# Ledger of designs, part 12: VHH binders against Iron-regulated protein A (irpA)

Target 1, 312 residues: Iron-regulated protein A (irpA), of Synechococcus elongatus (p12608)
Amino acid sequence: LITNQTIQGFVDQVVVPSYVSVAAGATQLEQALQTYQQAPTAANLEAARQAWRVARDRWEQTECFAFGPADSEGFDGAMDTWPIDRQGLKTAAAQPVEQREDSRKGFHAIEELLFAATEPTLSDRQHLVILATDLTKQAQGLVTRWQQASDQPAYRSVLLSAGSTDSAYPTLNAAGTEIVQGLVDSLSEVASEKIGGPLETQEPDRFESFVSRNTLSDLRNNWTGAWNVYRGQRSDGVAAGSLQQRLQQQHPVIAQQLDQQFATARQALWAIPEPIETNLASPRGKVAVLTAQTAIAAVSDTLERQVLPLVQ
Short names: E, the ipSAE of ESMFold2; O, the ipSAE of ESMFold2 at other seeds; V2, 0.75 times the mean of E and O plus 0.25 times the DockQ between their complexes.

## First folded at step 4 (VHH)

Design p05 (from o13 with S101K; framework vhh_ozoralizumab_d1)
Fold by ESMFold2-Fast, scan of step 4:
Structure p05 (fold): chain B 312 residues (1-312), chain A 121 residues (1-121)
Amino acid sequence: as target 1 above (312 residues)
Amino acid sequence: EVQLVESGGGLVQPGGSLRLSCAASGFTFSAYAMYWVRQAPGKGLEWVSEISGSGTSTKYPDSVKGRFTISRDNAKNTLYLQMNSLRPEDTAVYYCAKWGKTSYPRGFDYRGQGTLVTVSS
C-alpha cells in the first residue's frame, strides 16, 4: 500500500508545509506581542490574541505526526505541554526560558498570560514577548530539523530513505506504519482524552484551551491535520500516491467506509455550538459533543483495525 | 503493536547499584524520546529520566540527578538506566515509557510489566 510517492507526498505536501506554517504563525504572534508591549491598546491586545489562535490552530494540525524530532528532540514538550504550572509561571519571568520546565513555556503559558485576565499587566506583556520569542525559536528549529542536515540527517531524508541500509525505517511499510499509527493515536487522543476527559469529569476547565476558549478550534484542526495526512496534501482533492488514493485503488470498500467516517466526524465537529466549554451545561450541547466523540473514535478504530494491518 | 520489556530489577542494599534494561519493539525506536518512570507502593507515577531520540540530550529530576544515568542503544532498540547510590525511597516498580499522547495531558505510554527494584537492608 505504501510507495515512495506516498512517503514523499506525506513529507513534502503535508509535514514540512505544516511546520513552515506553524513557524510563520509563531513569528506573527511574536510580532503582535512586541507591538502590544510597545503600545498596549485594546486593538493590539485583540490582534495578539487572534495571532495566538492562528498559530495554535496551525500547531494542532501537526499533532497526527508528532513522531521524529517533535517527540525525539522535545519540540512538542517545549511548545505544547499541558497543563501548565500556573504558580511557577508567575515567578518564572526572571528565569531564562531555555532553563525552564516545559510546563512554564509554550502555547499554554502564552495562553494563560494573554487570556486569563481582562488585560495583561506590564509584567505579563514583557513576559509574553520572552515566551513568544522562544516559541518562534522552537517552531523554526522544528522546520530546520526536517529540512536540513546537521550532526543528524534531515528527518525528511530519514523518512524518504525508508527501506535503505541503516534506515530508521527498514521498509516502506515501516514508514507507512509510522504515518497510520500517528493518525490512530492523534484521533484516539481527541476522542478519549481531549473530549472524553471533560465529558467524564463534567468540568469545562478540563478542555485543554479553556482559558482562551479555543478548544473547539483545536479539535477541528486535529481533524483537519488527520484529513490532510490521509488525502496526502493540504489543498482540496486527493494527492497522487496518498493513503486515500492507494486505499481507493486497492481496498475500495475500506476507502469508502473511511471517507464516509471522516465526513461524518467533520460534520459532527462543525455542529458543536461554540465555545465547546459551554456544551457540558445543556442536554443539546452534551449530545453534540458525544456525537463528535463517537464519530472521531470510529475513524480511529477503522484506521487501527482495517488500515494499520495493511501497512504492517 | 508497541512492546516494552523491562528487566534488571532486584533486591539491593542501600548504597548499591543496579542497571535496568528495556527491550523495545513495534515502533521506530530512534524516532521517540524515551523515559524511565517509577511507581512506589501506594504512590502515583514519578518521572525519573528522559533521553532524546539520538541519545545526546538527557534530563533528570533533582531526586535522582547525579545518581541515575539514562542511555540508549538504537541499533539494539534498547534503553538503559544505571542506578547508583540507591536509597530505600528508590524502591518501586520501574517502567520504561515512550510519549504516547500529544498535548492532553502529557501521558506516558508504559506497556511493559515493569521491573521491581527493592532497596532494603
Scores: ipSAE 0.485, ipTM 0.777, lowest interface PAE 2.2, mean pLDDT 91

Design p06 (from o13 with G100R; framework vhh_ozoralizumab_d1; at its last look DockQ between E and O 0.70; V2 from the best seeds 0.00; counts 0 for: pae E 5.0 > 2)
Fold by ESMFold2 at other seeds, look of step 7:
Structure p06 (fold): chain B 312 residues (1-312), chain A 121 residues (1-121)
Amino acid sequence: as target 1 above (312 residues)
Amino acid sequence: EVQLVESGGGLVQPGGSLRLSCAASGFTFSAYAMYWVRQAPGKGLEWVSEISGSGTSTKYPDSVKGRFTISRDNAKNTLYLQMNSLRPEDTAVYYCAKWRSTSYPRGFDYRGQGTLVTVSS
């Protein structure tokens, strides 16, 4: 099922452009926070908050390929650890960011200082720039690890050499397993943890991005990231050699089922009333959230039970 | 299919040593940081060690620092935990783990069935 074209499309049309987009978003967030620190107007606060949402959107589209450097070299931890240590974050302002635990930096640390109060304090504004500079360094580092060789090969090269005995992916199926398992893991976490946790506890502040009210956007971006991987590109259409195209050619019943399940999940996610954090207050809102949870789980279940065996 | 199989647990006296192993299969081992996690009777999961994909970066909580050493052999797809100067409070089921998300402990993860370590006289 998996070809060299499949892997190249995944890397060059989805993964690398996504990480480049994250780094650009982090840079824009850093610049917006520098401007806000220098001139703390309401307009500059809103621009910084919007820049955070843009960077967050881009990052959340990468969840289903958080393997290799993102995982093995700690970039995901440094950028996206949740829950954060709220008390420790307040006292950490003087601590060099590179020495901090992951729970005191990254997207959610920035989220806390930028969104929790109506207006960040002077100390918060200084701290936000420090955090955003580190986020930018981490995002740029992740791009570098995928695109440039140093002491270690570029991760692009590791995946594109799949099938050679010298690659971490000694067969095409090993690379295919990584791609499909990433989809399964991301979508099952969305259904069981990101949605399921708050539903089970009935606590709206258990939604991951409740401080900024950004959780519904996160979930929609998780779906978009998975959809992009499945189709093999981030733009409209279906990429040649993509998982979707290969399934259409070799297992058309599975492909038809997955296409329908992705569409059903999208419809359900986009039907949730904003913000998702208030949907626990009404029976109709709870039904919308449960419907989305079920639809996303169905995509993950089909990938795990019917597609994953095809690449092992 | 991701599989993690722990071994090497047993009964040891306080002050003793034990080496745990974890055989990994079904995924590209070197692409992931790996973890040892333990669960004492009646308690939740406790992180006890982390190692980067290359093996060059390790982390430990204060409770085990200086006594436990995590290592990995990427050629053999095997993770190790060397446990020295064992104490009764180290008694637990030890799991080899691969995390799916940094939203721990609320994340979805992979771990084996565990290996029991009992430290008692």
Scores: ipSAE 0.489, ipTM 0.782, lowest interface PAE 2.8, mean pLDDT 90
Fold by ESMFold2, look of step 5:
Structure p06 (fold): chain B 312 residues (1-312), chain A 121 residues (1-121)
Amino acid sequence: as target 1 above (312 residues)
Amino acid sequence: EVQLVESGGGLVQPGGSLRLSCAASGFTFSAYAMYWVRQAPGKGLEWVSEISGSGTSTKYPDSVKGRFTISRDNAKNTLYLQMNSLRPEDTAVYYCAKWRSTSYPRGFDYRGQGTLVTVSS
């Protein structure tokens, strides 16, 4: 099922452009926070908050391929650790960011200082710039690790050499397993933990981006990232050699089922009214959230039970 | 299918040492940070150690720092935990785990059956 074209498309049309987009978003957030720190107007605060949401959107589209450097070299931990240590974050301002635990930096540390109060303090504004500079460094480091060799090969090269005896992916199916497992793991986590946790406990602050009221956007971007991987590109259409195209050619009943399940999950996610955090309180909101949870789980289940065996 | 198989547990006296192993298969081992977690009787899971994919970065909680050493052999898909100066408080079932992005601490995946370590005089 998996070809060299499948892997190349995944890397060159989805993964690398997505990480480049994250780095651009992190840079724009850093610039917006520098402007806000220098001129703390309401307009500049709103611009910084919007820049955070844009960078967050881009990051959340990468969840289903957070293997390799993102995981193995700690970029995901440095950028996206949650929960954060809220009290420690407030007292850590003097601690160099290079020496901090992951729970005191990254997207959610920035979210806390930027959104929790009506206005950040002077100290918060200075701290936000430090955190955003580190976020930009981490996002750029991820791009570098995928595109450029150093003491280790570029991860693009690791995946494109799949099937070579020297590769971390000794067969094309090993690379295919990584791609499909990433989809399964991301969507399963969305259903069981990102939605399921708050639903089970009935605690809205268990939603990952409760502080900024951004959780529904996170979930929609998780879906979008998975959809892009399945189609093999970030633009509209279906990429040649993509997982979707290969399944359409070799296992059309599975492909038809997945296409429908993705569409049903999208419809359910986009039917949830903003913000998801307040909709837990109403019976109608809870039904909308449960419907989305079930639809996302169905995509993950089909990928795990029917697609994953085809690449193992 | 992802498989994690722990071994090397047993009964040891306080102050003793054990080395745990975890054989990994079904995924690209070097692409992931790996963890040891433990569960004492009647308790929840406790994080014990972390190692980066390359093996060059390790982390430990204060409760085991200086006594436990995590390592990995990526050519053999094997994770290790060297436990020295063992204490009765280290008694637990030990699991190796693969980290999954965006999972909060209780979301470790693909745990095996674990290996029991008992520290008792």
Scores: ipSAE 0.337, ipTM 0.696, lowest interface PAE 4.2, mean pLDDT 89
Fold by ESMFold2-Fast, scan of step 4:
Structure p06 (fold): chain B 312 residues (1-312), chain A 121 residues (1-121)
Amino acid sequence: as target 1 above (312 residues)
Amino acid sequence: EVQLVESGGGLVQPGGSLRLSCAASGFTFSAYAMYWVRQAPGKGLEWVSEISGSGTSTKYPDSVKGRFTISRDNAKNTLYLQMNSLRPEDTAVYYCAKWRSTSYPRGFDYRGQGTLVTVSS
């Protein structure tokens, strides 16, 4: 099922462009926060908040491929640890960001200072610039690790060398397993923990982006990321050599089932009333959230039970 | 089918040394940072050490810093913990772990049964 074209498309059409997009979003957030710090108007605060949402949305599209440098070199921890240490964040302003624990930096540290109060203080505005500068550095570092060799080979080269002697991926199927397992794990976690946790307890503050009310957007972008990986590109259509195309060619019944299940999950996620944090307890909100949870779990189950065995 | 199999625990006198091993399978070992965590009798989980995928970056809490050394052999898919100057307080079940693939909530994914270390006179 897995070809060299499948791996190359995954890296060059999905992973690298997604991380480049994240770095651009982080840079734009940093610029918006610098503007807000220099001129603290309501308009500049709203622009900074919107820039955070854009950067966050782009980051959430990468969760289904958080292996390699994102995990192995701590980028994911540095950028997206949750829950944060709220008390430690308040006292961390005097500590260089490079020396801070992961729970005192990243997207959710910025979220806390930017959204928790009606308006950030002068101290918060100064701290936000420091945090955004570090977030940009992390995001750019992640792009660099995928594209450029240093004391380690570029991770793009590691995946593209699948099946060669001394490769971290000894066969094409080993790389395919990494890709499919990422989809399974990501979608399973969305259904069972990101949605399932708050739904089970009926506690909206268990939603990861509760402070900003961005959780529904996070979930929608988790779906979008998985869809991009499955179809092998971020633009409309089906990429040559993609998982979707290969399944259509070799296992058309499974392909039809997955195509329908992805579409059903999309419909369900986009039907949830906004914001999810406020609508969780309403009768319409509960039904929509349960429907989305079931639909997302179905995609994960099909990938695990029917696709994963084809690449092992 | 991620599998982590810890070994090397046992009974040792205070001041002694032990080397723990973890055999990993079912995933691309070098693509993930690895961790040792422990649970002492009647206590919660405590993070003990971490190592980057390449093995070039390591981190320790103050409780074990200077006494424990984490290392890995990516060719053998094996994680190690060299424990020196052991104290009775180090008595615990030690688990090999990795982070979960998603951020909600980020935590240790440890799947082995662990290996018991008893430091006693």
Scores: ipSAE 0.500, ipTM 0.786, lowest interface PAE 2.1, mean pLDDT 91
ESMFold2 (binder alone), look of step 5: mean pLDDT 81; pTM 0.810
ESMFold2 at other seeds, look of step 5: ipSAE 0.012; ipTM 0.440
ESMFold2, look of step 7: ipSAE 0.258; ipTM 0.663
ESMFold2 (binder alone), look of step 7: mean pLDDT 81; pTM 0.810

Design p07 (from o13 with S101H; framework vhh_ozoralizumab_d1)
Fold by ESMFold2-Fast, scan of step 4:
Structure p07 (fold): chain B 312 residues (1-312), chain A 121 residues (1-121)
Amino acid sequence: as target 1 above (312 residues)
Amino acid sequence: EVQLVESGGGLVQPGGSLRLSCAASGFTFSAYAMYWVRQAPGKGLEWVSEISGSGTSTKYPDSVKGRFTISRDNAKNTLYLQMNSLRPEDTAVYYCAKWGHTSYPRGFDYRGQGTLVTVSS
């Protein structure tokens, strides 16, 4: 099922462009926060908040391939640790970001300072620039690790050399297993933890981006990232050599089922009233959230039980 | 299927040394950071060491820094913990772990049965 073209498309059409997009978003957020620090107007605050949402949305599309440098070199922890240390964050302004625990930096640290109050304080505005500068450095570092060799080979090269004796992936199927397992784990987490946690506790503040009310967008972008990996590209259509195309060719019944389940999950996620945090207060809202949970879980289940065995 | 199998624990006197091993299978070992965590009787889980996928970066809490050394052999899919100058408070079940992408709040994915370390005379 997995060819060299499948792996190349995954890396060159999905992973690398997604991380480049994240780095661009982080840079735009950094610029918006610098502008807001210099001129703290309501318009500049709203621009900074919107820039955070854009960068966060792009980051959430990468969660289904958080293996390799994102995990192995700590980029995920540095950029997206949750929950944060809310009290420690505000007193940590004097501590260099490089010396801080992950719970005092990254997307959710910026979220706290940018969204928790009606307006950030002067101290918050100064601190936000420091955090955004670090976030940009992390995002650019992740792009560099995938594209450029240094003391370690570029991770692009590691995946593309699947099947060689020097690769971390001894066969093409080993790389395919990594890709499919990423989809399974990401979608399972969305259904069981990101949605399931708040549903079980009935506490809206258990939604990850509660402070900014961005959680629904996070979940929609988790779906989009998984869909991009499955179709082998970030634009509409089915990429040549993609997992979707290969399944359509070799296992058309499984492909039809997955295509339908992805579509059903998308419809359910986009039917949830915004913000998702308010949906726990009503029977209708709870049903919408539960419907999305069930649909996402179905995609993960099919990938684990029917697709994963085809690459093992 | 991800499997982590710890070994090397045992009874040791204060001041002694032990080397723990973790045999990993079912995933691309070098693509993930690895951790050692421990749980003493009646206490919560405590992180004791971290190593990057390449093995070039390591981190320790103050409680074990200078006494414990984490290392890995990516060719053998094996993680190690060298424990020196052991103290009675190091008595615990030791688990090797990955970062838990599926746990929420996110934390350590420890799947093995662990290996018991008892430090006493």
Scores: ipSAE 0.392, ipTM 0.724, lowest interface PAE 3.0, mean pLDDT 91

Design p08 (from o13 with S101Y; framework vhh_ozoralizumab_d1)
Fold by ESMFold2-Fast, scan of step 4:
Structure p08 (fold): chain B 312 residues (1-312), chain A 121 residues (1-121)
Amino acid sequence: as target 1 above (312 residues)
Amino acid sequence: EVQLVESGGGLVQPGGSLRLSCAASGFTFSAYAMYWVRQAPGKGLEWVSEISGSGTSTKYPDSVKGRFTISRDNAKNTLYLQMNSLRPEDTAVYYCAKWGYTSYPRGFDYRGQGTLVTVSS
């Protein structure tokens, strides 16, 4: 099922462009927060908040391929640890951010200072610039690790060498397993933990981006990222050699089922009333959230039970 | 799928040393940071050490810094923890872990049985 073209498309049409997009978003957020620090107007605050949402949305599209440098070199922890240490964040402003615990930096530390109050304080504005500068450094570092050799080969080269004698991926199917397992794990987490946790406890503050009310956008971008990986590209359509195209050619019944399940999950996610945090307990909101949970779980289940065996 | 099998624990006197091993299978070992976590009797999980996928970067909490050393052999899919100058408070079941999906927020994926370390005279 997995060809060299499948792996190349995954890396060059999805993974690397997604991380480049995240780095651009982080840079724009950093610039918006610098502008807000210099001129703390309502308009500049709103611009900074929108820049955070854009960067966050782009980051959430990468969660289904958080293996390799994102995991192995701690980029995911540095950028997206949750929940944050609120007390530690409050007292850590003077500490070099590179030396802080992961729970005192990253997207959710910025979220807390930027959204928790009606308006950030003067000290919050100063701290936000420091946090955004680090987030930009992490995002750029992740792009660099995928594209450039250092004392280790570029991770792009590691995956593209799948099936070669000394590769970390000894067969094309080993790389295929990594890709499919990422989809299974990320979608399973969305259904069982990201949606399931708050739904079961009926506690809206259990939603990851509760402070900013960005959780529904997070979930929608988790779906979008998985859909991009499945299609083998970020633009509309189906890439040549993609997992979707290969399944359509070799296992058309599985492909038809999976295509329909992705579509059903999309429809369900986009039907959830905004924001999810305030609509969780309403009768309409609860039904919509449960429907989305079930639909996303079905995608993950089909990938695990029917697709994963084809790449092992 | 993912399997982590810890070994090397035992009974040791204060000031003694032990080396723990973790045999990993079912995933691309070098693509993930690895961790040692421990659970003392009646207590919660405590992070003990972290190592990057390449093995070039390590992190430790103050409670074990200078006494414990984490290392890995990617060719053998094996993780190690060298524990020196052991103290009674190091008594715990030790688990090797990767960062995974088994909790939300994403927490440690520690699927093995663990290995018991008892520091007592």
Scores: ipSAE 0.366, ipTM 0.712, lowest interface PAE 3.4, mean pLDDT 90

